# VH-VL binders against q10081, part 3

Target 1, 150 residues: q10081
Amino acid sequence: MSNLEFVYKYFNSLDVKELYDIYLLRTNVFVVEQKCAYPEVDEIDLKCGHLMLRNANGKLVAYARLIPEQQQTVRIGRVVVDPDERKNGYGRKLMLQALETSKQEFSSSKTFVLSSQEYAQPLYRSVGFKKCSDAYLEDGIPHVEMRLEL

## First folded at step 16 (VH-VL)

Design n3
Fold by ESMFold2, fold request of step 17:
Structure n3 (fold): chain C 150 residues (1-150), chain A 121 residues (1-121), chain B 106 residues (1-106)
Amino acid sequence: as target 1 above (150 residues)
Amino acid sequence: QVQLVQSGAEVKKPGSSVKVSCKASGYTFTDYYMHWVRQAPGQGLEWIGEIDPSDSYTDYNQKFKGRATITADKSTSTAYMELSSLRSEDTAVYYCAREGYELYDYPFDYWGQGTLVTVSS
Amino acid sequence: QIQLTQSPSSLSASVGDRVTITCSASQSISYMYWYQQKPGKAPKAWIYGASELESGVPSRFSGSGSGTDYTLTISSLQPEDFATYYCQQYTSYPLTFGGGTKVEIK
């Protein structure tokens, strides 16, 4: 679909349907599709920004959360694209918007970080992130820290 | 539209070096990582390493570290893989492969045609 | 490093047969990738992500599995399907491939 809309809200500004949509998308991919049982919903959600990409029909097609950290840093997490909406470039569009929204919402931010499963590195590389750690295990799955400085 | 064209077959002696080229066209060369993968005759595929053409960052399979050198020339949109101290076990078809960026997608979206390197005494 | 073991290494089958190829990983994989390779050609992307078929791949192909055990299935083998199929992981560096399964005419 064309006619995409980005919506950004802090946790307490989300309505119940937005929260439902976010958790449905996240758990369907990170828990169900990836076959990984873990507490996917956590307390970080209560203290961060939520970036939603919706198509013309109002469907949530991609999502990320933006977590302010110390030293002018924003962590991007929970990057996900709806299974039926893949191969439309939404992951990259989401990441580009996440960087722009972070600069606007956290105006002192110059550094962006994320923890990536290896298969997802190509997406983050496409918007300028570089690997900056050795691999480490998170829930038994190899991850690497990635960083972008503007 | 995307095309990866590799240099021609080579016959080399043990102990020598070979440098294989991979000319990219149809996309912005510096926007995508390039990988090198080889396939010995009648065998499977083996990952050699990767390069970010934008800044020449590389990473290698430990098996080849110290012998393989991957480089990129932005001005000609060409990636190179050089393998030194060749031995008969290095006889293989060498492929370049571009890393795609679609999330959840296969990692290598375009492959070169392959370059046969034969190492014989 | 993650080892991928494909089974069988080769098989012979008739047109119309159901063919099953397995790929077992030495540790858990989030997404398994599959390639088809014909003699003298580079591998082609075939199955990716959560069992998605690459463009131009016939619907008789399917992928399934989770954790360490993955399967590529051809529901009714056709003459054009005679090739070697490889699984591949991008869960841990170095990237690794399975040893391949060659599908031949009986």
Scores: ipSAE 0.664, ipTM 0.865, lowest interface PAE 1.6, mean pLDDT 91
Fold by OpenDDE, fold request of step 17:
Structure n3 (fold): chain C 150 residues (1-150), chain A 121 residues (1-121), chain B 106 residues (1-106)
Amino acid sequence: as target 1 above (150 residues)
Amino acid sequence: QVQLVQSGAEVKKPGSSVKVSCKASGYTFTDYYMHWVRQAPGQGLEWIGEIDPSDSYTDYNQKFKGRATITADKSTSTAYMELSSLRSEDTAVYYCAREGYELYDYPFDYWGQGTLVTVSS
Amino acid sequence: QIQLTQSPSSLSASVGDRVTITCSASQSISYMYWYQQKPGKAPKAWIYGASELESGVPSRFSGSGSGTDYTLTISSLQPEDFATYYCQQYTSYPLTFGGGTKVEIK
């Protein structure tokens, strides 16, 4: 828990190692762990912000995308915690920082939204998100839309 | 350490109401949803409902058709479950259970010791 | 609601036996959660994310599965493992549990 560091960058500012770490973590979890083959790397990566949480050793332990949308809305996506670093509170820490970073980066933002997988709902609820849709499938995985108004 | 301590056993008549309490300690009460789950004798587990103590948001299993009311008192870190129009089939051990928020964690990470509610004429 | 069907409802086994419990969901879910319950006690978190053991859970326990079918396995049953095991889903409301599997001593 010591010497944790948040780094927020847009795609063009990412170095090769940062990009590598992000894609490695995302694919290991969303593709391999969750046994879901889908276009993990997409065009949104080129346009959104990338929030990285690293530990004292420089390891990427958690990550999220911040995607600005219309109507002063920010979508938080690809929320992930390294499998070897779970149950350390990094998820909640990441989400709290994601909200703060979003407010700073997108000053006019009032609404935060995300598509939550079933296992992640409690995390988002803990930081104030509320379910605002019925369950639906995304890439064959059950999801719910969640929203936070600030 | 996290602890959920529930009120004592209840014996109720059909048609009456029961209110079970769940005193939480060892964590920030308003940071976690609280759930209620019951278990009839020799039977499985049944979800009753949930509450967000921070704003008293609630959601219920429609099976109870409005008979269940879940509340929370921030000042005492206590959650409550009231069940009205009791019937014999409501006889069960009632549990409060905290909803963990860690990614990839258990939905119900801590449980109360349970409260037996017996409904009999 | 999502129905969870456990099999078997009960089984008798001896210490050292390999025990397998299955949980089938009426709809596809991403993760299955398992609880252990002993008589007169509240359920205890046991296996989460289909395959992750809760802190303190012996390594002889394992979980697997995807989609609608999940399994809890005890590689070598020990005396303290005799209990009832429940699966649970958080995919949709109302939250639901399996009917339970009672593991009894033979």
Scores: ipSAE 0.459, ipTM 0.838, lowest interface PAE 1.1, mean pLDDT 93
Fold by ESMFold2, fold request of step 17:
Structure n3 (fold): chain C 150 residues (1-150), chain A 121 residues (1-121), chain B 106 residues (1-106)
Amino acid sequence: as target 1 above (150 residues)
Amino acid sequence: QVQLVQSGAEVKKPGSSVKVSCKASGYTFTDYYMHWVRQAPGQGLEWIGEIDPSDSYTDYNQKFKGRATITADKSTSTAYMELSSLRSEDTAVYYCAREGYELYDYPFDYWGQGTLVTVSS
Amino acid sequence: QIQLTQSPSSLSASVGDRVTITCSASQSISYMYWYQQKPGKAPKAWIYGASELESGVPSRFSGSGSGTDYTLTISSLQPEDFATYYCQQYTSYPLTFGGGTKVEIK
């Protein structure tokens, strides 16, 4: 699709409109849609990369954060697609780009990890992630750690 | 177009086994998990298990572990479900279903036509 | 495993009626899925996500709920809506379905 654009910035390079768009999208889904009150905006945002997918109108349609960890590992978190833009393949496109961007920006990265609710596993499976833990409860909801090795 | 075509109906005796096939076409077979779900006559739906065709990873509903075996043949793009030690309550329509990966979407985007397995003496 | 209890198991209704089907879960659900099934056919995806309708599903259908209690509503029942409806969860393995609600002609 020639009308899509990925934008990647470390926190200190975000402008105020980008930050506004990110937090609007994240809180509208993780807090409002999922009806889960918690401090969704956290300090990790200050020390990670932010991957944005925008459409031709400039709308932020998908987002993930890329968190470098020890041992050549990148954690992908806050994976979200705008409610009105779902079923366009943006989740998978975002995940594929997250892997490519991580290799470019964190040149030693070989391992990718995330914590997934069970319903979201199909997305992560589609780009090569596999479960690497037993299910554990977080806020009463089963989660699994998932990993992709290069 | 994506199609899942299952093998024909079977009549089996108690204590025997059945192996149902599901031939996939119209997509890359190894890119998607395949699931098996059954439905006894006049009853609801019951999940049996799943397989990743790319590496044969499987997971099963504990109710069927030890009796159900799910396999996949990459060369023919065909998934299989074998159920052993059949008994009358295993009479059901058996479906294969492909797992879609759109975030927030329903898990099963394409279903086979179903295979009736009847277990009677 | 998560038990899904649908109510009622069957109902009789006339064209034009408002119909409500419930699905109660034994623990909190992230997103509830709904399927429509007609006799001799595989289930069809109907409602997913927060309350999204699958392509081709008429706007008279709606889904609602959160936590453990979910509903499927048909605002004005039409002849093509006579079917069995199933809820389904993907919050915990094993994946489970409700027992179904058959909507039939009065």
Scores: ipSAE 0.639, ipTM 0.848, lowest interface PAE 1.6, mean pLDDT 91
Fold by OpenDDE, fold request of step 17:
Structure n3 (fold): chain C 150 residues (1-150), chain A 121 residues (1-121), chain B 106 residues (1-106)
Amino acid sequence: as target 1 above (150 residues)
Amino acid sequence: QVQLVQSGAEVKKPGSSVKVSCKASGYTFTDYYMHWVRQAPGQGLEWIGEIDPSDSYTDYNQKFKGRATITADKSTSTAYMELSSLRSEDTAVYYCAREGYELYDYPFDYWGQGTLVTVSS
Amino acid sequence: QIQLTQSPSSLSASVGDRVTITCSASQSISYMYWYQQKPGKAPKAWIYGASELESGVPSRFSGSGSGTDYTLTISSLQPEDFATYYCQQYTSYPLTFGGGTKVEIK
């Protein structure tokens, strides 16, 4: 079955299993797969929204953070798709939902920004993001700022 | 199914211009960036530029900037690559290639069949 | 621009041979992409994310590497594997390819 479910929660509403799944997925990809030792778990987790995509079996297949900023801006971060679930269109689905959820949760949100790892630019470009900075290093990994105005 | 069908072979004189077309089908044309890549006979691949068909945003390899113009027609789902001031070194097979956008996906997941452009006096 | 240097530019091998192709980047990149191209045909996506095989790619193919050095390996060369392989980076514009490695029949 291909039934998918989006769940959006703030940190205090996450149950232990949800938090576990999020951190497991993020660390497996951003730390282990990408061979980058950095403070993956941070204080932003306590304040931001957590968007989860689960399949029919309840597996967390994709995830993103939604971080409200000033001037009707929402930053989308920690965008990740489970390595075993890639090439199924979950990334794009996640991003489209992230934009929709942001509009609902953060009133009058019009600007969306993110720090894109270089390899992930095509995903963000596919939903309308454009580069708005030169490349820079974040935790030793090449990044670029991207922006979408809606 | 995704298909990219390019225009036919071209024979051009030095100093002239060529415009190659790439008609897309089997997917939403405006949802994917389109790239142009060329390959000289017996040589490797060289990136020319890209376009976002949704808003006609473009970016070019500076090697071709000023000579290459990439455009897109949403009404016909067709991308174009025009190269001016042609020289013999521009003789190559020119490919259009769709940009995949899934995480870790290929930059170019589908390709046209290629268009041979021969520049000779 | 990021320069990609493939080695070797060509090699002759027999069916059943182990084949190794390397791609070296002038600077560190996030991931290396590989394409297979046969004569008269457009390149085909082959290995992405350094080590993941595109759908339909036989398991005898593998990719590895990090930083500036990446490798494509064929554990046991088959007749259909004779082709030219290209590495590509999407870390920095302009996008660039390696010079290619032609795998020929010995």
Scores: ipSAE 0.409, ipTM 0.823, lowest interface PAE 1.3, mean pLDDT 93
Fold by OpenDDE, fold request of step 17:
Structure n3 (fold): chain C 150 residues (1-150), chain A 121 residues (1-121), chain B 106 residues (1-106)
Amino acid sequence: as target 1 above (150 residues)
Amino acid sequence: QVQLVQSGAEVKKPGSSVKVSCKASGYTFTDYYMHWVRQAPGQGLEWIGEIDPSDSYTDYNQKFKGRATITADKSTSTAYMELSSLRSEDTAVYYCAREGYELYDYPFDYWGQGTLVTVSS
Amino acid sequence: QIQLTQSPSSLSASVGDRVTITCSASQSISYMYWYQQKPGKAPKAWIYGASELESGVPSRFSGSGSGTDYTLTISSLQPEDFATYYCQQYTSYPLTFGGGTKVEIK
């Protein structure tokens, strides 16, 4: 738990190793683990912020995208924790930092939204998000829209 | 250590109400949702509802048609479940259960010891 | 609501036997959760994320599955494993459990 480090960068500031680590983690979880073939790497990566959590060994243990939208809204996406690093509280730590980083990077931000896979709702609820839609399918996976007003 | 301690067994008449308590300790009460689940004798588990103690947000199983009311007292770290218009089929062990929020973790990571509510004429 | 159907509802087995319990969902779910319950006790978290064992759960237990079909397996049944097992989904409200599978001594 000690010596964790958060790093926030936009796409053009990522080095090759950081980009590699992000895509490796996202692909291993969202594509391979969840058995879902979809355009995981997309154009949003070029425009959004990338929040990385690394442990004392320099390993990328968790990650999220911060996507500014209209009406002072920030969308949080691609929330992932390394399969070998789960049950260490990194998910909630990541979400709390995501909100803090969003406030710093997008000072006018007031609303936070995300598309939650159904199983992940407890994580987002733990930091104040509330479900605001019925279940729907995204790439064949059940999701719900969640919102947090600050 | 996380502990959920529930109130004692209840015996009620049909048409009356019962209120079961669940006192939480060993963690920040307002950081976790609390759920209520019941189990009729020799039967399976049935979800009743949930509460966010931080703002008293609630959601219920529509099966109970508004008979169930879940509340929380932050000052005492205690959750409550009140069930009105009791029927014989409401006889069950009622559990409070904390919602874990670790990714992929159990929705119910800690449970109270259960409270038997018997409804009989 | 999502219905979870466990099979079998009960089974008799001997120590050392391989035991398999199935849980079928009325629609596709992301993950299945499993609880162990002994008489007079509250359910205990047992398998999460379909295949991950809760802390303290023996390695003879395993979980697998995807979509609508999930399984809990005990590779070699031990005396302390005789109990009722429940599957549970968190994909849709209301939250629902399977009917349970009672593992009894043969």
Scores: ipSAE 0.436, ipTM 0.828, lowest interface PAE 1.2, mean pLDDT 93

Design n3
Fold by ESMFold2, fold request of step 17:
Structure n3 (fold): chain C 150 residues (1-150), chain A 121 residues (1-121), chain B 106 residues (1-106)
Amino acid sequence: as target 1 above (150 residues)
Amino acid sequence: QVQLVQSGAEVKKPGSSVKVSCKASGYTFTDYYMHWVRQAPGQGLEWIGEIDPSDSYTDYNQKFKGRATITADKSTSTAYMELSSLRSEDTAVYYCAREGYELYDYPFDYWGQGTLVTVSS
Amino acid sequence: QIQLTQSPSSLSASVGDRVTITCSASQSISYMYWYQQKPGKAPKAWIYGASELESGVPSRFSGSGSGTDYTLTISSLQPEDFATYYCQQYTSYPLTFGGGTKVEIK
C-alpha cells in the first residue's frame, strides 16, 4: 500500500473539510509565509479541479488546481507544499500527477501552462516546462509564463 | 554521488579568451540546469548565466551578454563557460553550480571546486 | 535588477556573542537564500526559503524577514562560524547576491 494518496475533485464535489484543508494550506503559504496580503481565494476555484496529495495520516501535504482553457490547454496553478513536509519530493510528485490527471479529466489536453514566480521555475523545469514569456508583474511580484507541450 | 569537477587554473593575457569546463557525474546531466557564478578576489559572488543541457537554452546576466558563451556537451556530461575579450577585472574564481528543483529550497545544491582565472599582462 | 545590500560589510565578534547580519533588497523578495563561505572554498547553502536551515547547520543560526528586509542571526557565535555570509535572491533575473558580511574573530 502506498503511503501517499492523490485525490482529485471538481469544486462541486469537494466536501467542507477538503475545502478547509485546501484554503488553510494555500493561505498559510501564499499569504502568511510569503507575507503577501491579497485575495488568495478567487472565482477560478469554483470552476476548476482540485488536486490533493495526502500522506498516510490523511494530512494534506501538497495541492494544485487544474484549470481547463481553450486550445486543448490546461493551466496548473496554486502549486504548494506544506511547510513541514518539504524536501520529500512532493512538489515534483504533485506536478507529475497533475499532468496525468489532466489527461484523464480533460480529454485531448496537449498543452500545459502555468504562471511561475521565478524561484519556483526549477520545480517546473524538472517536469519539462519551459519559460515562454518575459517576466511580468502579478500583484507586484515577478512571474513568468511556462509551457509544456506533449 | 553528485560531483562537479572543474578544469584547472588558467593565466591569460588581456584580450584573450578562456574556456572553463565542468564535468558532471552521479546524476542525469540533462535533467538539471547548470549555472556559472564568479567571485573576484576579496569580492562577492556574481551570476554569469545558466544553461539547460537538454536543449542548450541559455540565459545570461546582461553584464556578460556578448562576451560569455555557456555550452553543454551531453555525450560527456560537461558544461563549459567561455569568456572572451578578457580584462584584468575578469580575474576571479569561476564556479559551476547545479540548480536543484525542490520547491522552496536553495537554488544551487552542488558546486564545483572553482577555477581560478588570472588575467594579467 | 534587484540590488541586495548587506550590512555590515564586516564585523569582529567574540565566541559567545550574538551576531546579526542584514540584507536589504531594492525590491520585495519572495524567499531569501543565505550561503556561508570559508576562504578557498565554494559557498555552502546555509539558510533557504523563509527560515529553513540546511542539513548540518547548527540551530544557533536563524533567518527572518520579509519584503525587502532580511536577517541572519547567530545566537551564540562559535569558532567554526567565522566566515563570510552572502544573501541571494531568485525573485527576478538576473540572479543576484549580496556583497557579503565577513564575520571575524575579535
Scores: ipSAE 0.653, ipTM 0.867, lowest interface PAE 1.7, mean pLDDT 91

## First folded at step 17 (VH-VL)

Design o5
Fold by OpenDDE, look of step 19:
Structure o5 (fold): chain C 150 residues (1-150), chain A 121 residues (1-121), chain B 106 residues (1-106)
Amino acid sequence: as target 1 above (150 residues)
Amino acid sequence: QVQLVQSGAEVKKPGSSVKVSCKASGYTFTSYWMHWVRQAPGQGLEWIGEIDPSDSYTDYNQKFKGRATITADKSTSTAYMELSSLRSEDTAVYYCAREGYELYDTPFDYWGQGTLVTVSS
Amino acid sequence: QIQLTQSPSSLSASVGDRVTITCSASQSISYMYWYQQKPGKAPKAWIYGASELESGVPSRFSGSGSGTDYTLTISSLQPEDFATYYCQQYTSYPLTFGGGTKVEIK
């Protein structure tokens, strides 16, 4: 059997454990690791899709939000890899799956966008994203907009 | 295995130009950005610029004021760095370096062996 | 541009010593990266994400820090560790490196 499993669910289909795992991973990285206090849990969680990557032990090793927007655009957000599971290629796997899942869930999707922390650009570049804005601060952290058109 | 093999050492006069090559192998050339970094003798590292080989998009350190030109040939999986109006201060080892792809990864995961460019009268 | 200042520029140490290298950024950065370079060789990726070791890097190495201040530590210096270490930032363009710290044998 494969040692990895992708699971895509909308908020109302998440069980308590899945929701717990997602919020634990996101807060541990975006809030604690990056020392940034902000409203990590937000209303977008209720409306978006949740892409989870789990290993053979059932551990959530990577995660992303898929957020449909207007004009056949999908925003990919909250891209995160567990600190203990990095350097395993999970980030790229997650992004590739995010694109495929988006095409399946949002049949008209043509444009993909995301707000990248500047250090994370290499990951997104690797799957075809290009910077399309100047740097700006989001919650005090430098970001850039990136776009991929398929 | 990933390999970056650079062209040989160069000796140039002030005011001339030099073009260093970096041949990539062991991976899909167009799937990774390539950077150029130089190091003057006994000094630190200085970033010159970057290129996306897939579409030849480039960005440069403004310090070079347009003297540096980075290009890529997809057919030969080779990146180039040309530096014009050479000065003695441009004497350095020039490196090509591949940009890593993993989240949080070290930006430059593989390096060429370096090319010494000596600028002297 | 973001300037990175390493301290010290050089140090002499003996095998078995604890070595600490600091890198200070002119402004806050998300993560610091470290490279090891030996004479006549290209730099090697060493530490990423401020505290994660690249593959093959011995566990005696560690990285830490946040904001503007980061450190690379060698808990017990070994003969193969004598080299120059560089910090690097990818928070803002142009990408920049620290001035380097040469770890020499005493």
Scores: ipSAE 0.570, ipTM 0.860, lowest interface PAE 0.9, mean pLDDT 94
Fold by ESMFold2, look of step 19:
Structure o5 (fold): chain C 150 residues (1-150), chain A 121 residues (1-121), chain B 106 residues (1-106)
Amino acid sequence: as target 1 above (150 residues)
Amino acid sequence: QVQLVQSGAEVKKPGSSVKVSCKASGYTFTSYWMHWVRQAPGQGLEWIGEIDPSDSYTDYNQKFKGRATITADKSTSTAYMELSSLRSEDTAVYYCAREGYELYDTPFDYWGQGTLVTVSS
Amino acid sequence: QIQLTQSPSSLSASVGDRVTITCSASQSISYMYWYQQKPGKAPKAWIYGASELESGVPSRFSGSGSGTDYTLTISSLQPEDFATYYCQQYTSYPLTFGGGTKVEIK
């Protein structure tokens, strides 16, 4: 088994190498692999928490951002696993840690939400999320809102 | 070791119903969604619908809505698909398929062996 | 719903030939999945994600494509590659498959 390390930081606490690693991973998957020519970096990054999963060699293998919202809600976004590190269960481990970190960092949180592409629903189902909307287009790509209540 | 073992072949008359079973083993039945897919002789694959075994939530391909009923029995780790008002064009091999949850992975990671349903008078 | 059109519907080729199978979607999709099916057997997961091979799939197989146009290629056809290959999408419900491409060895 790998010795995995989770690191959680709010934007202003990231160092420059952490920020580089995050944007490299996100752009390589969401822009390059998925061939989606929409702006990947947005202003939400400046105002949210960044959850990093690193392997024993220090490589960033999975990432998500945690966005506190009103009404005791945390939005999880930009869920991604490095292409060379897939099929190791890191997506599910990341999601479980995202829930646990949110409880620690936003102790009044009761509701977790995300906007999922359809193919990604199985991951979120595996940690307790349920579809709570009809499909809608986001940047031309079908998505569904998913929710988990504690 | 994941296994999906389906019930045996059926010969049915037009207008009747068939219920195919899919017994799961080697994993936690309620942790994975189950799908049903059929294949007419010499034809491609057609998605029928899905079920969350944990709460019995289902969704169906509109083509089969009103004729197909997908259910799950947690106590026996068995999924079922019932197709009513059978026609000759419903002659097919019917598969159950488990939906894996590894991100980016192939959606249907394990399949049952298939159940041939023949609709003939 | 998203229609997947595979071409050709069947082909015959010699051992060692390069074989290309196409799958065209009626609208853009996120990821194309591929299955191999041998006669009398259930389909088997074959290619996933960004054209990654499932465990045990020989390296002579590859996938490519994006948007609406995808391919599966066998660089040097072997006798054990006789099968029907299906593409599949999970971008929009209902889930749909291509019509299949039957590969026969001459």
Scores: ipSAE 0.771, ipTM 0.900, lowest interface PAE 1.0, mean pLDDT 92

